# VHH binders against q84jc2: the designs that were tried, part 209

Target 1, 232 residues: q84jc2
Amino acid sequence: MSKMRNLVEEKFLEFYESWVIQLELYLHQLLIAHNNNTMSETELRHLISKLTTHHKAYYTAKWAAIREDVLAFFGSVWLNPLENACSWLTGWKPSMVFRMVDRLRKSRVVLVEAQVKKLEELRVKTKFDEQKIEREMERYQVAMADRKMVELARLGCHVGGESVMVVEAAVRGLSMGLEKMVKAADCVRLKTLKGILDILTPPQCVEFLAAAATFQVQLRRWGNRRHYVTHS
Short names: E, the ipSAE of ESMFold2; O, the ipSAE of OpenDDE; V2, 0.75 times the mean of E and O plus 0.25 times the DockQ between their complexes.

## First folded at step 12 (VHH)

Design le49 (framework vhh_8fcz_2)
Fold by ESMFold2-Fast, scan of step 12:
Structure le49 (fold): chain B 232 residues (1-232), chain A 126 residues (1-126)
Amino acid sequence: as target 1 above (232 residues)
Amino acid sequence: QVQLVESGGGLVQPGGSLRLSCAASGFTFSDDYMNWVRQPPGKGLEWVSGISGSGGQTTYADSVEGRFTIIRDNDKKMVYLQMTSLKTEDTAVYYCARIPYSELWEYLTSGSFDYEGQGTQVTVSS
């Protein structure tokens, strides 16, 4: 690759590698808890709290980093190509986690009618919030394309320090707009995750978090291979 | 009905270039993540490249990074793979594959690609 890492990219890469190692350790604990019915509700809540704190730590670090360089999160150097390909506005697509939720319907831990109703309401709201952000991103892209075309045309006709200032203002505007969009997407992610955990019982939360962490870890493992291979 | 039709394959010498095309029909093309995967003679499927529905995100296998470029034209419902500096190891049947983001977990565990096309043969030989 021809892209050099800047300080923000280097710092976040170091953070992310440590964060993923800890996620794998938590996944191991979640799988033990899921397979062992001897853990108390208090012990399960403690484990769930560790995972939620871990995810909050990720967003705390991310938001600090995007304040410095939001573009580092588009085509991230700490993610492999498969992880980057599956990215929606610099992270997981909120509605996709309901695929993990659907697995709970076929598990030994049965969802009650009230939970099913609340999860469907949350699914609908999450998809609505996603569509709203996608429309905002489309408007942003159209506005930036029009602005860049006008500015490039102007620079082709005129020379001077005024042109440099206009280009710098446009780049700054682009970065600020993207930061706002990424934070909006992350807010939907956090609200969706919290919403699911608030609806589920502790054993169901453990199963859900184990499914989500397994997906994230497996996606990373598949992408780190030279080949994306199918199961036979 | 969903249909994907690959074309553009052929015989090319090492170091040559070739452009593959995939024509899509029967679904809202701009919503879906599109991939190129290949199957070398006597081997399993190997993922090559992917592009998001908007075209805003592209990714490549390490073996092709810097040599291949994936492009999308949503108005024409086309996805392309521009291949340069071709090697004998690139010899394979190339497939255009649709994998919706929401179904990625299911497809990773099932070992199948959604709406896989008929394929186009690329042979790199002198």
Scores: ipSAE 0.000, ipTM 0.150, lowest interface PAE 13.8, mean pLDDT 78

Design le5 (framework vhh_8fcz_2)
Fold by ESMFold2-Fast, scan of step 12:
Structure le5 (fold): chain B 232 residues (1-232), chain A 126 residues (1-126)
Amino acid sequence: as target 1 above (232 residues)
Amino acid sequence: QVQLVESGGGLVQPGGSLRLSCAASGFTFSDDAMNWVRQPPGKGLEWVSGISGSGGQTTYADSVEGRFTIIRDNDKKMVYLQMTSLKTEDTAVYYCARFPYSESWEYLTSGSFDYEGQGTQVTVSS
């Protein structure tokens, strides 16, 4: 692609490509561990910790990048069009992971009634938190379409120092609002992930993380072969 | 048809070295990460090491870190595992493995994949 990238986009693209390659290597470890009933609880917890640390590294890098350029995460150049089409506020939709959890109910590592109840309570809370963020997004979009913002956009077409400063201040305010909203969505993602892992046993955590990583890696591979995806 | 053929195993004394080889065919080799996994006597499969499609990233099980090195040659469609400072606990059948993502879902349900090779036996004994 001939599209020029800013420094934040270039740096995060390099980070993300490396990060997803490492996720794929961790996925292979999870797949092998899932079918090994001789692993100790301590060994399984260590593997789960590697994955949770890897995901935390992603959010650490993401939050540093959005402080510099949050707009880079809306239509990200490091994601293919299929990955971007599946994004909800710059990442995975938190309630989507309960689809992976539902798969565990039909697994050889069966969920007990107490776990099913806690997962349902977490699912309801996660959906509530999602709806709260969606309402905030709607308010943000309405504010962007406000008459005052439209007027500021029109004034920005005139080359005047003071008008330019007012427009720049408004754009910075919009970016700060998006940053806050993206961080709120990421907090719901992290709380949902932690909540699921706290409810599941170590073998169930391995299966869940393997399912989630398989979906993420597979979606990237399908999107990178765009002409094959359209033949479905 | 995907084929993986392992070789290089044998009997060695503790502290010895071996180099395992895996010849791959039937897929676009440079697109896929490759792994070494092992099955010790009476135990399940244990992941040992992985290497990215380009060879730029590698990862190792804690038990082999600093002793084993995974390498690939994309022109020859080969993966190698250089093993040093071998221990009796390294005794296992070693397999070269790739995980096609469409079959990864089945691995979660069945635990059996035909892209695994026949394996090569490594025995470390005094």
Scores: ipSAE 0.587, ipTM 0.837, lowest interface PAE 1.9, mean pLDDT 83

Design le50 (framework vhh_8fcz_2)
Fold by ESMFold2-Fast, scan of step 12:
Structure le50 (fold): chain B 232 residues (1-232), chain A 126 residues (1-126)
Amino acid sequence: as target 1 above (232 residues)
Amino acid sequence: QVQLVESGGGLVQPGGSLRLSCAASGFTFSDDAMNWVRQPPGKGLEWVSGISGSGGQTTYADSVEGRFTIIRDNDKKMVYLQMTSLKTEDTAVYYCARFLYSEAWEYLTSGSFDYEGQGTQVTVSS
């Protein structure tokens, strides 16, 4: 009861470590599949389904956790400093995945003109939805400097009576606003991912998912190799 | 120098069993996930199974799920593939593989498996 926030952080840390290890195993399968032109469309679609199910499992666990403690996702203990530096509203920036798409340069998986057009349309829509959320984030941050919030912060040093209840209500409202914003950002992420997979052929989906997973795993490995303190 | 040496292949009848072994050297074995991949005659490389560095997580290709088991012994620096209920479709050269990560950011979307030698031949026929 006394450490609900620590329990959320501990449980999600355990989940995330397991989840990223499983992602790396799927990445290895994707990389072998990408170089095998004898796989059937059914086999490729099944592999793509494993990855989409894996990503859905992440958001299911994340949304359960943010209902209990959304603040755990800002400066997350399960992410290294490099991963945290690359985060946009507790996750990957949706428009960044189009850089992964741009790297579909293998002769077996090249994009046709119609796909390039659809991907550009999706990129523009994703950027629009992303900017809408950035404006909501700015409004949220500005609201924290509102006179009422400044006065509540000033009174927050006083313990007992009505002042404690007013501060608690304000903090609850803050957390609820952040939860709504994080879920909105995650919805843009999921819509962008689905949109890309719907445009790409199965071999292109495999290469895209391999590129995205390689980026995620490599950022973690690179960040974990960096240490700001060296012991003798 | 990273070295992976496969053994344990041979000729078996359909329904038979084999255990493949992979001896690893030249890297911190427990830090890296290990994979078994195979190349059937006239086909490209097929991923068969993977195991995490600790051995706590395993994953299998659908075609081998329930028939094959991957295990590792970090003290001996060994990976094993226990194969049961072998089918003619399992006929292939089997390789033990480790994924290579580039340290250059421009290569984040490309990687390769480190597999050396000739692998180990598994032939399933009557």
Scores: ipSAE 0.590, ipTM 0.833, lowest interface PAE 1.9, mean pLDDT 83

Design le51 (framework vhh_8fcz_2)
Fold by ESMFold2-Fast, scan of step 12:
Structure le51 (fold): chain B 232 residues (1-232), chain A 126 residues (1-126)
Amino acid sequence: as target 1 above (232 residues)
Amino acid sequence: QVQLVESGGGLVQPGGSLRLSCAASGFTFSDDYMNWVRQPPGKGLEWVSGISGSGGQTTYADSVEGRFTIIRDNDKKMVYLQMTSLKTEDTAVYYCARFVYSELWEYLTSGSFDYEGQGTQVTVSS
C-alpha cells in the first residue's frame, strides 16, 4: 500500500538522518582517540562498543523497515544520488572495507603475521559470499523484469478485481525475494565487520572504524555538496 | 580565517559550577559539529562532549555524563559547556574544537582535522 510505503519511508528518513548525525559525532571521538596515545584499552573498547551498537541499531531499524517495504531501499529517498549510485544491494559492498584494512599496514600500530593471515582469509571468504549473492540477485532481477511486464500487459487487457489481485500477489512475491537477498547481503556485511573487529587490537579497531565512518561521511558530503551548489 | 575563542575558565572548589564559552568565526557555524576536548596536566587530549550543527544531537564522555551539558546558539555563533558538580579530576585546559575533512586518506593520517582555540584553564582545587 502507498500509505504504508510512505510511512515506512518517512520513519526511516527521520531515523537515518539522526543516525548519520550520531555517526559523525562518534567519528570525531574516533579521530581524537586515534590521534591521542592516552586512552586506556578499557576506554577504547567502550568507544568500539558504542560504534558496534550504533551499527546494530541501523540494521535493526532497516530489517523492520524492509519487512514493510523492501523496495524503499532500492533508490532510497534518505540517500543522495551519489550514495545511491555507490550502493550494492542497499548498502556498502563488503569487500570494499578491506581497502580500509590495507591502510592499517601503513599505520603506527604494526599488524602481526597472524592478523594479516586471518584478514586475508576473511577477505577471500567475504568475496566468495559476495559473488554468491550477486549470482542470486542476477537470477531474481531477470525473474522480476519478466513478471512485471506480464502483469502490466494483463492489467491493460482485464480491468477488474482479478487484475488487482494478480499485481498485488506478484509485488509481494518480488518483495519477499528481495527481502531475503537484502538480509543475506546484510549478514555478509555484519559478519565482515565483526570478523575484522575480532582480529584487530583496540587501537587498530579505532583506526579501522574511523576509516569506514570517514568514507561514509565523505561520500554523503560529496553528494550533498553537489545538490547545495545546484540549489544553494 | 577560522578562529575559536574559549573563555569562562577559572578556579573553583569541588562540587562547584562553571560555564565555558566558545566564540566561533570564519566558517558556516550551523553546518559544523562542535566539540569540547580537554588536556589535564601532563596528559594528552580527552574528548568531553559533542554537539551537532543544529543542536539536535549531543553526546558526552562517561566521566562527565549527567554533570556537563553542551549547548549552542547558532545566531550568536557560540558553543557553551555548562559544568556542574566539578571534581579535582576535571582540572584541565578546555578547548573548543571542530574537525575539517579534505581527502579520504588524509583524514586518518594528517592529524590536521581540528581547529583548536587557545583554550581556557579550569582548576578544581581540593
Scores: ipSAE 0.005, ipTM 0.349, lowest interface PAE 12.5, mean pLDDT 79

Design le52 (framework vhh_8fcz_2)
Fold by ESMFold2-Fast, scan of step 12:
Structure le52 (fold): chain B 232 residues (1-232), chain A 126 residues (1-126)
Amino acid sequence: as target 1 above (232 residues)
Amino acid sequence: QVQLVESGGGLVQPGGSLRLSCAASGFTFSDDYMNWVRQPPGKGLEWVSGISGSGGQTTYADSVEGRFTIIRDNDKKMVYLQMTSLKTEDTAVYYCARFPFSEAWEYLTSGSFDYEGQGTQVTVSS
């Protein structure tokens, strides 16, 4: 099991490092597009499409990996401690992106009243879906505790291969339940991202995606930089 | 204090070559993307080329791809733009600009670059 888990972790680490490098390249293009202001709507939409495809590729790879080993995504080896500390159910907390939208508003981004209303409606819906998943996770944790007590009692009676088989079956069942919750959380993330991009104009989408990518890249660099203090 | 000093511009014939230099100080040079941007007379800013902190990734505007090469020397804290097959349309003031990720939001919200250097003038004419 440990060997299988290590292989999934190694493979996803390699994928994630490449994915982040490409995200930095897209961030550069987003910043230039915003600052130069000469790009056509068609060119902006193409750039936005590249970013949405890039995020879709992440979830495609993630869902394939969690099918093999969902536990690898809790305390991930491809994330630094700061990135892990900021994770909510193996990724970004959906409501957090509205803080980035609020910063756009404070930065004199001219949002029309209809956009403000739609963004507030989406924020409320996102928080509701987020809380629903949190309640489901609480129920899962309670079920885990109950099953653990039953399995501990059984292990006291079965000290051979039978006890190993029972533990393996229980772990498989728990992993399947956890996979469903991670996918549910990821669906809320994707719905929230799509919802924001559908409400914003192409120039506003570029600003939003640049802010989001900047945050992800900075969080990774900040966590990594902390280890440089010891090594000059 | 962050400082960028551009040099190497001048008058050159169409089809000619120039090498622009940018000397950087006051920040951790190897951590940040470096860019060349240009401003033709009476026009807005145009992005030309970018290079990652490590130098492992480079990107170019369609108008200059195959003709220009961006290079960095992190030990010397220099970024260069090697320009070949110059055209009259390349006439502009050239600036080097950084996108420090910690300050990226400020660049994004300003609506324009705040240049840290004076730029270097490139004139392509007969």
Scores: ipSAE 0.000, ipTM 0.117, lowest interface PAE 17.3, mean pLDDT 77

Design le53 (framework vhh_8fcz_2; at its last look DockQ between E and O 0.51; V2 from the best seeds 0.00; counts 0 for: pae E 6.5 > 2, unsure alone 59.3 < 65)
Fold by OpenDDE, look of step 13:
Structure le53 (fold): chain B 232 residues (1-232), chain A 126 residues (1-126)
Amino acid sequence: as target 1 above (232 residues)
Amino acid sequence: QVQLVESGGGLVQPGGSLRLSCAASGFTFSDDAMNWVRQPPGKGLEWVSGISGSGGQTTYADSVEGRFTIIRDNDKKMVYLQMTSLKTEDTAVYYCARFPLSEQWEYLTSGSFDYEGQGTQVTVSS
C-alpha cells in the first residue's frame, strides 16, 4: 500500500530528483578529470568547490525540510528501497567513506605517511561520533515505550480528545529529538567529508569525490532498476 | 551493442561556428545523461558539456561556457553540440560519451565513460 505524500515529501522529492541529476553531471566531470588528469590544480580546486557547494545545498534544503517534518526523512519517499536500506539516520553513514578512501589506496593513489595518520585519526573520531549519536538515538527510541506507548495503543480502540493530544505531544517530542539527532549525524557527515578533503591533495580529492558520487549514482540506478522506479 | 557516432566536425576559422551531432543506439537513451568530451592534440580527454536524460539540465566547462550549447532529442536519440565563437584552443577530436551503469554490484564505486565512437575532428585555425 502506497502512503500519501505530504507537502514536505513532495517538495523534497522534487528537490532531490533535481539535485541528484546535477550530481551525476558533476560526477561526469570528476570522472573525466580523474581518469585523464587533464586539469590544472586551480581547475581541480574549482571543481571540488562546485561539488562541496552542491552538497552544502543539499543539507541546507534538508535542514529546512526537517524543521517542518523530520519524520518524512525516516522512510524517504524520494529514495528507492535499496537507497533506504543503505541509509543511516537519513543519510550515508559517515564511516563508510573511509572504505572509499581505502579503495583509493588500493588503486593508483599514493598517500604519504602523514596523510595516512591523519586519515586514521579522522576515522577513529568519526566512528566515535557515530556511536555517540547511535546511543542517543536509542535513548529516544526506547523512551517511547512508556505511558505514551499505551496511549498509542489505545488509539486503535477508541479515540478521545485527551488521548489524541497526548499522542501528538509524544510524537512532537520524539520529532524534536529526531531532528536533533539527524542534524548531529549530518554534522558528522559534513565534518568527515571536510576532514577527508583537507587531508587529500586536489587530485586525490577528485578521485575520492568521483568514487563517492559514483557510488551514490550507481546505487540509485541499481535500486531504481531493481524496483522499477523511474524519475519524474 | 552501444553505438555512438559523432559527426559535424571540420575546419573553421576563429570566431566560426560548428554543430556537432551524435547518434546513439544500443541503450535506453533517455535514461542516461550524455556528454561531449574532447581530446586536444597531445593532451588527454577533457570534459566539455553534459546534459541530463530529460534534457532539463545542462552543464558546461568553464572554457566553453557561453559559447557552446548542448541539446538532445530523445525521440531521435541524438545529442548535439552547437559551438560558437570557436577558438584555436577548441581544436580537438570531439566524442559523445555516456556513463554506463556498472555491470556488477561489486563495482558500484567504479565509474567509466562509454565513448567508443571514432569522434569528429574539429580544427580551428586561421
Scores: ipSAE 0.767, ipTM 0.905, lowest interface PAE 0.6, mean pLDDT 89
Fold by ESMFold2-Fast, scan of step 12:
Structure le53 (fold): chain B 232 residues (1-232), chain A 126 residues (1-126)
Amino acid sequence: as target 1 above (232 residues)
Amino acid sequence: QVQLVESGGGLVQPGGSLRLSCAASGFTFSDDAMNWVRQPPGKGLEWVSGISGSGGQTTYADSVEGRFTIIRDNDKKMVYLQMTSLKTEDTAVYYCARFPLSEQWEYLTSGSFDYEGQGTQVTVSS
């Protein structure tokens, strides 16, 4: 029998399922808007704002949850194995969104030279920020190993309550370090998303957001289908 | 074969109400989100409202928020759009639409999508 989920996992699972269903409804709105060249800039900007607000709501909920149990995000029960295989530090890899941006080069509305240059600069900056976080993660893992070894040596020499306190301090330190790292990664995600939307025109923003949402929804549906018997 | 049949349109005065109906067949109705989209004279296709497969979640275009209500009856395989406080700018052909997973990528890449229904005309004028 599997163990019951903890409270954080239960609450975030409920939140995430609702959040993804709402994302798909917004995706349908984006798909129609993408095919409508009579929409005003104001109308398009309002739709883009709905999507950015929806994504910010995700990070608000996530950061509240990781404050309580960051480890829930390193074995997320609300994500299927395919979604987990595509994860980088509990979420999408920031540089991956430039693959969606590359799709815009094949769209009906071409990117101008100034936009291409700014997007390339942002891509380089995003890759730099990713590598910086990856190095911090490596250092964190090494430090965890060093601390555990020191702790094991000390526990071998102690009999009572002091060993319990040291273990508890180590666990709290691990959780706090992971929380800071996940938030750092999420900040890169949000900066990258904002940067792309600031460079693109409103019609291009709609197409980009539609492509990103389509990928996210389809990845979830394909991964979930893997667990069902196909009838044919 | 997938079929969507819209009905309930007509001529109404500003401030009036209409209820549009969409009868669905040929697919597992409760598995798909359903949408109402409209095409005003001289304009492109405009998204109006959407409802999740279970009916538990709905969303609306800002232009109709608070005036329109989308509902579904999965047992009857029906989607409805309850329209109140109608305005002249609501004049359009209304279509019932679904965006199954495969068609989402196709719609995004091709820039066009054929909805299965014939539509129902709503005219708001004095």
Scores: ipSAE 0.687, ipTM 0.885, lowest interface PAE 1.3, mean pLDDT 84
Fold by ESMFold2, look of step 13:
Structure le53 (fold): chain B 232 residues (1-232), chain A 126 residues (1-126)
Amino acid sequence: as target 1 above (232 residues)
Amino acid sequence: QVQLVESGGGLVQPGGSLRLSCAASGFTFSDDAMNWVRQPPGKGLEWVSGISGSGGQTTYADSVEGRFTIIRDNDKKMVYLQMTSLKTEDTAVYYCARFPLSEQWEYLTSGSFDYEGQGTQVTVSS
């Protein structure tokens, strides 16, 4: 069954398509900076700032949108099925980004021992925060199933004022809890990103951001081609 | 086969203007973001500007922002770089470039752009 798009979904679809196209343009800029040693430290920091600002703009738009409809971000219309399948609480899983850091260490990038130690400390903290969110989400799901879903099931044969009110309250409670969990996950994502960029030197930051952008752009393009997706 | 042919370079005085052209063939032009890159004398490649496949989004290096304008014509398979307020620092060979989707990882590791032309020389001199 074709899913009808509400105003939130249409607005964010337009935003996201533009945002990803701009990310690809920034990727081209990162690739040149990565492949050349002609840029000064100040120039590299400015480029890194452009990428950081672009990522922050995504979360600014997302947080405005989830305030209106958090469920739109679970199985999003602006993502292909592969992109949706790779999501953890509406985005990349924070602990998995360290596999990308590990891949960069296998290339021409040399990290000093102090950086390696700080990255390992950040990896542990990120995993801890991630697990805390997973435990909170599990408790929320159990509590919802234990109390409100049982009440809905017991009333579920009715269509009327009180039954509608109970369903509306349960949906509102679910949406409120999910919004909180999504924002918590996004905060871990932003803290992890900032932490990595603080530990890496400016040339290393450019390499990391290029790899991350490449992965995201490739996932979108490959997923679209694989499924023969057409846009209406 | 992919072909990118740059033209429109020349000798200009500081403060002058030029328009560079890039004729593209051998690929689906409107699908790919296009870029201008340059190589100053005795230096490595420097990214100048990029434009999305549709032409709706553009970005510029800080050194040229406000002075250069990138434009594309998808019907004619052309990319242009309108250059104004030229400075001696803009002296370089200018290349038109694309990034094939399948080769983006190689560009992270190899340092090459996917371009075929000889470029076009821009010389800004008193």
Scores: ipSAE 0.075, ipTM 0.565, lowest interface PAE 6.5, mean pLDDT 79
ESMFold2 (binder alone), look of step 13: mean pLDDT 76; pTM 0.776

